# VH-VL binders against a6w1c8, part 37

Target 1, 192 residues: a6w1c8
Amino acid sequence: MSLSINAVARTQEGKGASRRLRNEGLVPAVIYGGETAPVSISFKDNELLKAVGTPGFLTGLVEVTVEGKTEQVLVKALQRHPSTGAVMHMDLQRAQADKAITTRVPLSFINAAQSEGVSKQGGRLTVESKLAEVRCLPANLPEVLTVDVIKGQLDQIFHLSDVILPEGVELVSLLKGEDHDQPIARIGKSKR
Short names: E, the ipSAE of ESMFold2; O, the ipSAE of OpenDDE; V2, 0.75 times the mean of E and O plus 0.25 times the DockQ between their complexes.

## First folded at step 25 (VH-VL; framework fv_masavibart)

Design e3 (at its last look DockQ between E and O 0.02; V2 from the best seeds 0.00; counts 0 for: pae O 9.4 > 2, placed apart)
Fold by ESMFold2, look of step 25:
Structure e3 (fold): chain C 192 residues (1-192), chain A 124 residues (1-124), chain B 110 residues (1-110)
Amino acid sequence: as target 1 above (192 residues)
Amino acid sequence: QVQLVESGGGVVQPGRSLRLSCAASGFTFSDYAMYWVRQAPGKGLEWVAVISYDGSDKYYADSVKGRFTISRDNSKNTLYLQMNSLRTEDTAVYYCARGFTYDYLEGFYYFDYWGQGTLVTVSS
Amino acid sequence: QSALTQPASVSGSPGQSITISCTGTSSDVGDYNYVSWYQQHPGKAPKLMIYEVSNRPSGVSNRFSGSKSGNTASLTISGLQSEDEADYYCSSYTDSSTWVFGGGTKLTVL
């Protein structure tokens, strides 16, 4: 399912204009990249608060609608209020259909309970990385990458190479060589 | 491992002041927003205050505004709560809690690690 | 007074499942995914069990799960054990930039 959010175009920029927008319950943002000029926009703060709490909004493709026109974008940067964590500004990069993108995608570890390491050997799965950096065309961007740990044994360490990759998706770290096959999870002794 | 240790609690009379400390270890303290949360005896939890990672911004519950001051010393990995003009309703166990980090790609609005708490009793 | 409503107590037998409810408004629970759950044993600090409605932090048993429907979030504990006997609090971040807690639920394992 694709994620979407509505925005309003804005013509005034700068720190003073951004402060006024936030005082009106609006969050300034910029859409940039691709073949089109940057567009300054704003979101309603309650709509953005809902969106950033939705799985996939910060890590996947998002459809932003400005005055009836839609853009496919990735969230590239946030600025958050240092005390409340509220989003103060957001940078959005256009996703071009024919250009590879690089972003982080959630990892899903399945079948841990059925593994010998957990079910028979007193182990517990400890997840050390919840995201993996991928490169792919926008159409190939998965919502999640799966790591099947059904064959896991006590003291086993799982690595990026254990990730199940869909067609057209590459793990950026593995493109650098075998010495970048980072650990992502382990089955270790429970403390109780 | 993450560890938070509160100190400075005690018994005081109404109208007096008390300063709480929270010593942090096992993580990069200066990367995290920090919180005080309290629990009156036999009652539920109440958020008290938050301070940004660098100490530049502070926010308080209405019940303590103007009386309490949150602060931090990142060189000592220590969080503080200065409590002035104490009232009997301030009687509680005060917990130090760790908040969100500078992860701009994820937003977490919860308290992932807590200290053991320090008891403040305000009575005449 | 707490902004989130929880039952005062819940009980269950070892090995069974129970569910603790946490009811708020659209501004607290319904429209946002910022509900968290804390376990507190007597005399001890709260421990985070569930965040963002349904996520478990590292080290929390998969016997604990979270969900929500409408303005009500739920914590479900399957395979009850004596160590699960504790107070449980829900919490949420609000669209007024504050944190609120439920009044707490005492779980008794019979």
Scores: ipSAE 0.163, ipTM 0.652, lowest interface PAE 4.9, mean pLDDT 85
Fold by OpenDDE, look of step 25:
Structure e3 (fold): chain C 192 residues (1-192), chain A 124 residues (1-124), chain B 110 residues (1-110)
Amino acid sequence: as target 1 above (192 residues)
Amino acid sequence: QVQLVESGGGVVQPGRSLRLSCAASGFTFSDYAMYWVRQAPGKGLEWVAVISYDGSDKYYADSVKGRFTISRDNSKNTLYLQMNSLRTEDTAVYYCARGFTYDYLEGFYYFDYWGQGTLVTVSS
Amino acid sequence: QSALTQPASVSGSPGQSITISCTGTSSDVGDYNYVSWYQQHPGKAPKLMIYEVSNRPSGVSNRFSGSKSGNTASLTISGLQSEDEADYYCSSYTDSSTWVFGGGTKLTVL
């Protein structure tokens, strides 16, 4: 299930136009990718704020409706104000059904409490990476990647290679070679 | 907490090559343009290069164009600077910096976070 | 490459206010509304103090303020303190798709 949000096409571009938009409670963005030219758009800041706070919006496929036309996109970049944290701009990449996409997907660690490292050895699971970059077709994009740590021992480090990959999904780091199998979590004792 | 840590600096002879790295943490690395800025001993700041968030755009100072290459690996949260054909005038502390702009498309970037820098010395 | 012009040095006593100027030419800087200022203590990395002429990032003291007039941007430090002694650099994006810094100003607190 993809999230949906409405946008308005922009006819004016430039720094002055962007500032005017912000003053009007709008957030500038761009949709790009595929064979179609980039489209400058704007979101209502309150609607975008709500969307950004919704799980899956930043990591999953999103349906953006502009002037009655709906496109499936991925959030590729989000810039925030350095002081207020407000969203200042957003880059959206078009998803095509027949073209592989690259995006970040949340990691879910399961069975930590039942693991021997935690349940018997007094360890705690520490997550070092909450997201993993994947390559897949849009139809195969998972909402979450699962890491089962049930067999975890104290001082054990989990890596990207421990992720349970669904069919058609690849981890970008692992495609680069075995030396790119980075750690993503560890079971260790809490430091007092 | 935003952190940038440069590495790879050292002493090299003219004409040699060196590769710098900048490890980023505490923010979504792939959302930001990244910069290299250098400072010769006792001198001011000099912009060296910039790379966009996805690596699609790169720009260089005239002083390093054709010799230096900026790149990034978003999966490793790392920024790189490949320096070839090094010259004595390339001697400097090299800083990596995170870029921010109000309007991404306009390219008006500020350097809101800096690493502590790594020293590169080019001498015979 | 062309750089923004700053005074080489400024000085002031504790409690005083000082101003550092940054002047460019229209050919060098596309829009002076995008001038930024950086503080650098000896042996330390630069720190962003002001962006877009007059905006302060979180954590920067309100003693630091920025303004502009024509092609000259100014950094003002009020209530000067010993810890303010540092080098200060202005910076801007150029019409040639480059970034430029001023030559830097050494601030001495007497």
Scores: ipSAE 0.012, ipTM 0.519, lowest interface PAE 9.4, mean pLDDT 88
ESMFold2 (binder alone), look of step 25: mean pLDDT 90; pTM 0.930

Design e4 (at its last look DockQ between E and O 0.04; V2 from the best seeds 0.00; counts 0 for: pae O 8.8 > 2, placed apart)
Fold by OpenDDE, look of step 25:
Structure e4 (fold): chain C 192 residues (1-192), chain A 124 residues (1-124), chain B 110 residues (1-110)
Amino acid sequence: as target 1 above (192 residues)
Amino acid sequence: QVQLVESGGGVVQPGRSLRLSCAASGFTFSDYAMYWVRQAPGKGLEWVAVISYDGSDKYYADSVKGRFTISRDNSKNTLYLQMNSLRTEDTAVYYCARGFTYDYLEGWYYFDYWGQGTLVTVSS
Amino acid sequence: QSALTQPASVSGSPGQSITISCTGTSSDVGDYNYVSWYQQHPGKAPKLMIYEVSNRPSGVSNRFSGSKSGNTASLTISGLQSEDEADYYCSSYTDSSTYVFGGGTKLTVL
């Protein structure tokens, strides 16, 4: 099930309007994509903070309701205040059922403790990449991609090609060629 | 560590063209708006041009509009400034600078990192 | 595009406090809280000292502070040191989606 959040359509646009919104505890955003014109919206700061802290909000499909109309969107960009980390703006791309989307999905590494490299050889799993960019239809968008490291040996490096891909899901890097098979984790000994 | 390195400066005659480059490293280049700012010898700072993170938006100072073109290649982490129809008053050290914005659709607000600059001299 | 107005020069003795003013209009300094200050030593690139009127980037001494009243922004340097001798520029975002710099102020430490 998609996460949901409420927004309000903005009646005023421009630099001054956005600044005023922020002063009022609102966060400006835009919904774009498809054949429909972009829509400027705002979120309540506290509601958006909660949403951003919810797993899957930044990496999955989100239902945004504006004036009673609900749209499925992906978070494509999030701008934060450089000192406070507060969300200052958000870009949302519309998801269309018949059009492929690109987004980053969390990686989950399983069975590390049971692997020979960890359990017998004294290694630890180090994750180098927490997310992977995928291309798929919205209906096929996974919540997480799994990497099974049960067969992992000491000093073994895991790559994007080791990811278990669901049906209809492609890794964007691998589409570029075999030379783009990026390392994502390794089993190694802790440097003392 | 954030680094910006300008290159391409030199001496040219009026009416000629020159292309500047700025190599960026130490940060995700594609997430930031980039600027060109120049400083004539013994003079103050002058804003020249800005380009958004994805290159979709470009703005120019009136003094260079129609003559200069700002561009970027995010795959190469490089910012460019194509300068055509150069004039003597274009003589300056040209700095590339990283910009920060809270809203890419609304504007960019300050320059948090600067390169060392490259000198462009336009003379007969 | 008119520059923001700064004094051409200011001076102070070590340990003293000095203030540099930056006067704009309601279309830049007065309308936005996007005033920045830059320090520039001879032959060097500018360095960001203050952003958004009063915020200090990491690594900038707390001797530097910024404020704004009306259409005038101010940079205050307390406990003046010899190393503070430099040119200082203010900058502001404008209604025209552009930036404007001040004319610069030369600070001399006596």
Scores: ipSAE 0.012, ipTM 0.557, lowest interface PAE 8.8, mean pLDDT 88
Fold by ESMFold2, look of step 25:
Structure e4 (fold): chain C 192 residues (1-192), chain A 124 residues (1-124), chain B 110 residues (1-110)
Amino acid sequence: as target 1 above (192 residues)
Amino acid sequence: QVQLVESGGGVVQPGRSLRLSCAASGFTFSDYAMYWVRQAPGKGLEWVAVISYDGSDKYYADSVKGRFTISRDNSKNTLYLQMNSLRTEDTAVYYCARGFTYDYLEGWYYFDYWGQGTLVTVSS
Amino acid sequence: QSALTQPASVSGSPGQSITISCTGTSSDVGDYNYVSWYQQHPGKAPKLMIYEVSNRPSGVSNRFSGSKSGNTASLTISGLQSEDEADYYCSSYTDSSTYVFGGGTKLTVL
C-alpha cells in the first residue's frame, strides 16, 4: 500500500500559466531529478488538499500518476497561500531506488505527561526542534521519528542522539560530528 | 512560553468603532499567521479573521467582511482588530490565536495557543 | 449556525470513557484530516487537545484521543475525571478557505 495521487501533464510554465491553472481549480507542480527531464504537472485542488492532510504525504514517498505513468516522488518544497494556507505550487523530486535521499522528517515526542519530570517534578516539555533531516534510501524513509521521553527528569535536555532510528536511516546533523548533536527538547520549569 | 494578551474591549453603542490589541511574547511573532476568534456570551466559537506573517494578506469571515480590519505591527509583537460599524451581534469575547508558521512541514489549520480574551459589548 | 454537528451535552461518571461526536460532510470531515478539538473551562480560553484528527500536542494527557470514521470525528476521554468537565469544540478547515467550529458539547462529570 502507498500514498498516491493523479496529475495531468502541462506544457505551460511561468507565473501567468500558474495563475490560470489556479483559477481553474488546479495546482501547478513540477517533477524533477533522476535521469529524466523535468515535467510540469497539475493537481486538482481538492484532491491535493486531501492529500497534503494525509499522514506521510509531505514526508514520505508518493506515487504520482501522469497520463497512466507512475513516478515515485518526494515532496521537496511547497508554496502556500500566505493567509489561507492553500497549496499554490509544489516541487517534487524523483526518488531513485539506488540513490540516498535527504529530507526533513517530523519528530514525535511521546510519554511526556507520564514522565517523572512532568508528572511529579513540576516540569513541562518544551520542543525546540520539530523536524530532523535524515538521509536514507527511499525504501527506508520513515514517516516520523520517535523520541520517547518517559524517563525524562526535570531539567533534562534531549538531543538528536536520543531519536529512535530505524535501520538504514541516518541523521544528517550527526554525520557532521558529535558537536552537531543539538538539543531538540527539554523538560523545564514553567517561567513567569 | 507562548503568551497572548488581548486588550481594548469595552461597551460601545451600535455603529461605533473599537480597536482590539493582542500582545504576543515567547515566540517569534513575525514567523506566524495570526487569528481572531470570537465567542458570543453563552454561545460557541466563531472564526473572525486571519493575517499573514508580514501583514500583506488578510482574510475575513463573511459576517465581518467590510467592517473589520485585521493588522499587525511586527516591531511591537502586536496584533490588532479594528472593528467599525459595530452591531449588537458583534457582542462577544474576542480571542487572539496563533496560527501556522511558514515551514510547510509544520502544522496548519488549527490554533495551538489562545489569549485570555477581551469582552466587547455592543448595546444601546 | 454550525456546519459541524455536536451533541449539546454528554455526561459520564468518574473512571468511565465517553465519546463526543463531530459530524460534518465529506468535503470537510470525511475527505480531509483537518479536524481539531478544543477544551474550554468556564471563563477560560480554549485549549488545543487534538489536531489533525488524532494527534495529541505535547503535554496533553493520553486519556484524550481522536479518531474519525466516515463523516464523523470523535473525541474520546478515558478515565473520566471531574476536571474534564468543560465545553468541547471540534473545528475543521473547509475547502472554501474558512474555518468552522461545531456548536460545542457540554461534558458533565456525574
Scores: ipSAE 0.344, ipTM 0.726, lowest interface PAE 3.6, mean pLDDT 86
ESMFold2 (binder alone), look of step 25: mean pLDDT 89; pTM 0.916

Design e5 (at its last look DockQ between E and O 0.36; V2 from the best seeds 0.00; counts 0 for: pae E 4.5 > 2)
Fold by OpenDDE, look of step 25:
Structure e5 (fold): chain C 192 residues (1-192), chain A 124 residues (1-124), chain B 110 residues (1-110)
Amino acid sequence: as target 1 above (192 residues)
Amino acid sequence: QVQLVESGGGVVQPGRSLRLSCAASGFTFSDYAMYWVRQAPGKGLEWVAVISYDGSDKYYADSVKGRFTISRDNSKNTLYLQMNSLRTEDTAVYYCARGFTYDYLPGFYYFDYWGQGTLVTVSS
Amino acid sequence: QSALTQPASVSGSPGQSITISCTGTSSDVGDYNYVSWYQQHPGKAPKLMIYEVSNRPSGVSNRFSGSKSGNTASLTISGLQSEDEADYYCSSYTDSSTYVFGGGTKLTVL
């Protein structure tokens, strides 16, 4: 299920070293988290580019193999060149099987067209939030969170609490309290 | 309901400056990357600039790089485009568009909502 | 950056199915699954019809579908209706971390 990518360990650090790597077609990165010391690594820029262009890479668990050792990680930060947009650096957080992770997961709204609000009442589903922050064990990390809007009525607002949560998955906002049940979508008529 | 309303367009002479605004409503503005896309009269769509959700990342088309500046004020739910050293070829309808990305990272993948556009005419 | 290649125009009769192609390179359409399609009626703003090659946003008719093979993405409109007459643009993420649009296709419903 997890995407996989290869990296090479590096010993040189600092801005100068990073620039040299980039000139060599490599992208510097760091893996951190857990009880293990951070590891400086580099990716081939072409491989990383393809990975970044793959749905789920930036939001899901990634298997990074460094010198034959594979680790599950999350992309936590991505630095891009301000002019070219090229990836300059990545921060990768280790995902430990027994440690809860916090990350954002895409929301998927289904059955909007079949909803009464849309099909009968002339409404349109508008997505106001595309991601939801979840807390879960790595093994429970979903690729997407589903919101079934089949029962949606015109002018209905959907909230985080309407998300179908898989087992072991919690919404971080809801953990903060009911007042953090933010709207994520609504069915309304288009205003022109 | 998601709404994007552009303003600030008009007629200007070459070399002059103009500032466009885009007022956003109906969604959490600060969660989305925003784009400017332009369309010359009778021509196709051209990507102009993009700004990340928090303004930390900005990218420009080569055609406007060094002349245009994209910015945003999340407290006002407003997107801006400062256009300097305008050229006749900058004449176009300028659209504000909401961009989709994942996990607040500077990856941008499509434009799911567009404003009505504002016309900028650069002529001597 | 060079635009993606679309046919200048396509036409079809009501009820027919038409396909609009969008040809890029291995550095955009071929390398990523971030192809989107936009519909634009005269004097109106573009509307997202397809994203990530084949996904339909809410409110978009199921008559619209998208696919990709190699460096070519395709938009198919089935059961063609008069209201489908518009310009259609494809777009793709590129290896430059930017977007590129196709040149646009004018669809005429006969």
Scores: ipSAE 0.025, ipTM 0.669, lowest interface PAE 3.4, mean pLDDT 88
Fold by ESMFold2, look of step 25:
Structure e5 (fold): chain C 192 residues (1-192), chain A 124 residues (1-124), chain B 110 residues (1-110)
Amino acid sequence: as target 1 above (192 residues)
Amino acid sequence: QVQLVESGGGVVQPGRSLRLSCAASGFTFSDYAMYWVRQAPGKGLEWVAVISYDGSDKYYADSVKGRFTISRDNSKNTLYLQMNSLRTEDTAVYYCARGFTYDYLPGFYYFDYWGQGTLVTVSS
Amino acid sequence: QSALTQPASVSGSPGQSITISCTGTSSDVGDYNYVSWYQQHPGKAPKLMIYEVSNRPSGVSNRFSGSKSGNTASLTISGLQSEDEADYYCSSYTDSSTYVFGGGTKLTVL
C-alpha cells in the first residue's frame, strides 16, 4: 500500500506564522503544482517524524489527506533544523498520472559481501551516493533501485550506469550525457 | 575511507579546561552534523553535543551546558570540544561521531562512523 | 540513569541464537522507527550494527537482525560466535529531537 499522512489546511504563511506553528507542535508545508492553486498545510510533528522514518516517504509518492481530500504528492524539498535534524518545513508537489515526475530513489547495493573485492581481496564497499534522481511516470516509480556488485574487484568504481533500471525509468544525470555518469560506490582497501 | 581521529585527552584537575580535537578524512566533512559522545569508565554511552554542518547551530546535553563548547573548522576538517570547569564526573572516553547529512537520505538518525576516542581523566 | 531499559547481561553458547531487549516508551521506541544498535568490544569504539529498527549497514553479518514490538526493540544474534562477546547498546532518536541510549547489555559467549 501507498504511504499516507494527514494534514490540516492553514491560512497563515510566512516566517512568523511558521515559527508559531512549530511552537504548537506543527510543521508547515505547501502543496503546489497540478494546475491547482497552492495549498498551505501543516503536519503534527510527531506524525511527520514517524512518516519520515518510513522507507519511501521522502523518495516516493505519498497520499496527503487535507480536510477529507486526498492528494498524491512528492516531497520536493525540506528544511531541517540545523543541529537536531527535525523537519521544519516541507514543499510537496502534486503528481499527475500522465505527467513525468522527477524524484530521488534509494540505491540498494546487493552482494557486496560475496564479491571477490570484499570477501577475498580485503576491500570494503564505500557508498558515495545513497540516492539517484529518476524520471518516470508515477505508475513506474520504483521504491528502490538495485546495484549488483557481485563482480566487484578491489579498486573498482561503480557508476550511475551500473544501476539496474526498471522499464520506464530514466536516470536524470545520464539524460545530460555520458560525462554525468557519476561514481556511486567503490570497493577500496580496508584499513583493518 | 572514512576516518575520525580524536586527540587532546589527558589528566587534568577539577576546575581546569581541556580542548579535544577530531580530525576527519575520507568524506565531505562540511556536509555532516557532528557529535561528541562520551563513555565513563565501566559505564554506558552518553551523547554530549552536536554541531550543524556549517557550525551555525549547536546543542548540548544538560550535564554539560554552559561548560562545554562544540565548534568546527570546515577548512581544516576538524571538530573541537572545549571543556571548561571540568568535574570528576566528566571523566570519560570522548568519541567523535558522524551524524546526519542535509540531503534527502531517509532514516539517518544514527551514528554510522565513530573515532577510537580520547580519554579525559579529571582528578586531583 | 538511561531512558531505554536493557538487561544487564545475557549469555549463550556458540551456535545458539540470543536476543537482547531494549524497552522504552511510545515517544522513543513505540511510535518511531529510529532505534539503532551498537556493538562495543572492550577498549574499542562502538560499531553500528542495526539502524532504523531492522536495517543492517554494509559489512554487518546477516546473523544480526533487529525487530520491534510495541515499546520494545530487540537485537537477535543467530549462530553465536566467540567474537560476538561484547557490550551492546540500543539508542533512539526521540520526539524531543535528541538521542537516548540504553544502559548496555554484556553478552557472554560460553
Scores: ipSAE 0.189, ipTM 0.648, lowest interface PAE 4.5, mean pLDDT 84
ESMFold2 (binder alone), look of step 25: mean pLDDT 89; pTM 0.917

Design e6 (at its last look DockQ between E and O 0.35; V2 from the best seeds 0.00; counts 0 for: pae O 8.8 > 2)
Fold by OpenDDE, look of step 25:
Structure e6 (fold): chain C 192 residues (1-192), chain A 124 residues (1-124), chain B 110 residues (1-110)
Amino acid sequence: as target 1 above (192 residues)
Amino acid sequence: QVQLVESGGGVVQPGRSLRLSCAASGFTFSDYAMYWVRQAPGKGLEWVAVISYDGSDKYYADSVKGRFTISRDNSKNTLYLQMNSLRTEDTAVYYCARGFTYDYYEGFYYFDYWGQGTLVTVSS
Amino acid sequence: QSALTQPASVSGSPGQSITISCTGTSSDVGDYNYVSWYQQHPGKAPKLMIYEVSNRPSGVSNRFSGSKSGNTASLTISGLQSEDEADYYCSSYTDSSTYVFGGGTKLTVL
């Protein structure tokens, strides 16, 4: 199920306009992609902050409603205030049902505590990557990708190829070749 | 190994100016927002200024706005803080710190690396 | 903006577990998972120990853990060691689009 958020169409563009919006408690954004022209929009700051804090908003499909029209989009870029972390701008790409999308999906590592490497060998699971970039049709976009580390041994490194992929979902890195099978986690002992 | 080394601190009289430097190494300096954070003696932490990775954006705490200027030279991997019209309340250890970034979203919610700090004492 | 509330000091014996609380409001700690913790030894720079409530940077001991319940974040240090004696600061993002620090907690290892 897609998350939903409301936006308002903007008529003014540029850095100055964006700054004014932000001063008014609004966050500028743009929706682009497909055959439709880009649309400049704004979100209420407080609403967007809540949305951004909601799991799946940054990594999944989002329904944005602008003037009664709803579009499915992906968050492709997020600019934050360097000191406060406040969202300053957001780029949203339209998702089309018949076109593959690329986006980052959270990784979930399960059964670490039960693994031999952790339970018997005194290791700890260290996650090096929390997200993985996938390619899939919007309808096939998973909320999370699972990595089962139950068989994990001490000093074992888990890679993208260890991710359990749902049907229709591909890992972008692996599509580039075997040499792009990057590590995503490991079971090891803590360094003193 | 990430390293940040502050310099330029010292004792100055009120109304005077001082320029701090922070030499960065062990990472791609130009990819990160950088911060100045200060700590008055026996007090807590207070952010002073931040500059974006390319120097295009600068922000200041209200307490120093109009008096301090943050800048950077990416070719030299150096962060600067020009402090003008210094006040006694500016007395503090000044730290340079690197903004934590998640490679996906240019977020800077916290400071992952700090320098050793340089002491600035403003006294008559 | 008001600082997050931390106890002025906590103490524990070696091997014990201690917890430092960081209390904010629904507009900061309660609303967001952007709580971080810093360790600062006397005369030293702060060190990031926890970010986003419960995540440890590389190189940080697993004796340090973070959690949050309601408007209160907590830093737990298990297996207390002498080297853990330091000041600890929490921080959080706020609804006012600001970043706020706690007042700091002095941890003494007895």
Scores: ipSAE 0.013, ipTM 0.533, lowest interface PAE 8.8, mean pLDDT 88
Fold by ESMFold2, look of step 25:
Structure e6 (fold): chain C 192 residues (1-192), chain A 124 residues (1-124), chain B 110 residues (1-110)
Amino acid sequence: as target 1 above (192 residues)
Amino acid sequence: QVQLVESGGGVVQPGRSLRLSCAASGFTFSDYAMYWVRQAPGKGLEWVAVISYDGSDKYYADSVKGRFTISRDNSKNTLYLQMNSLRTEDTAVYYCARGFTYDYYEGFYYFDYWGQGTLVTVSS
Amino acid sequence: QSALTQPASVSGSPGQSITISCTGTSSDVGDYNYVSWYQQHPGKAPKLMIYEVSNRPSGVSNRFSGSKSGNTASLTISGLQSEDEADYYCSSYTDSSTYVFGGGTKLTVL
């Protein structure tokens, strides 16, 4: 159901304490939300490097274990080192089972090669959006949303409304009205 | 379209200096970390240096640390490599390469566009 | 003296599939998903073919695919064509905050 990572609670906070943690190979983070007070934690930097490279960690539910207690969270904010890209700080929001969450989920475009637009008409799929913002209960959060482009024709534009939605999942943009049905991909003429 | 064009290569004696330039176009240069990567004749690729989008942070391979300086001028869309105390083992084609952006989901840990390179020969 | 080990050469006939391996350690391949693959034709700049183990950038043929098992990443090229003849390099980002390349593999299309 969820990716997991261990963390250690910390009591010292502030810019100086955070800098010392990073010098020791630790990454400061905070868990907030719900009825519980915010908790300052840290991750081992190599464990976090592995985690952020794992599909679904930055866009899905993560179980964080702090002193034997597991919390289900979403990554809400991330600070990275400007040269190396290493994570320097994370903000984590508690996901409450009975409360809708809003987050961004990857889009996966399938069957482009088999479409007439690509196979017969000389087109190529160009992806314009890699993510879509969803609202759902935590239990319904998908790892990926699929757009099946098998019916695609040359010059066709795919929109958010073409996304295949699992039960309980809504696209935030479409809740605002049909004029928010933005393009997400197109089949256009390929060069040579 | 994204373009990266290196210049400033040439033939120099050991111990001398060269300054390489990389002119960027077709994208917002100041949004990207930039890299130098080199390839000795008949050999594989070797990472040389990286510079952050605003030029404030720089990292170097051990083989060039203390001798090479990476820099950028975002007003001119240009990346630089100052190469001092050149050695024969620095002989290579030098490529500039575009790295990651600072948005949450783009471009980490790979090089999506490369220039054609400029040859540096350190001999005699 | 590459940190990542690739075979020096590999060959295949047109229409066949071939796989190029890239082997490292847990700290540079096994534990992380930051492997990328580059194609380089003679006298040309490298071109990104695969990133983050298995993702293709826009404009790269689906004949190219990437995977990883344990400490070995693989680039698979199906339906070999003469233009696939090139050098192929793997690369990874390591927990030492450095980029490492394999020594390269020359692909010959027979």
Scores: ipSAE 0.286, ipTM 0.680, lowest interface PAE 3.8, mean pLDDT 85
ESMFold2 (binder alone), look of step 25: mean pLDDT 89; pTM 0.917

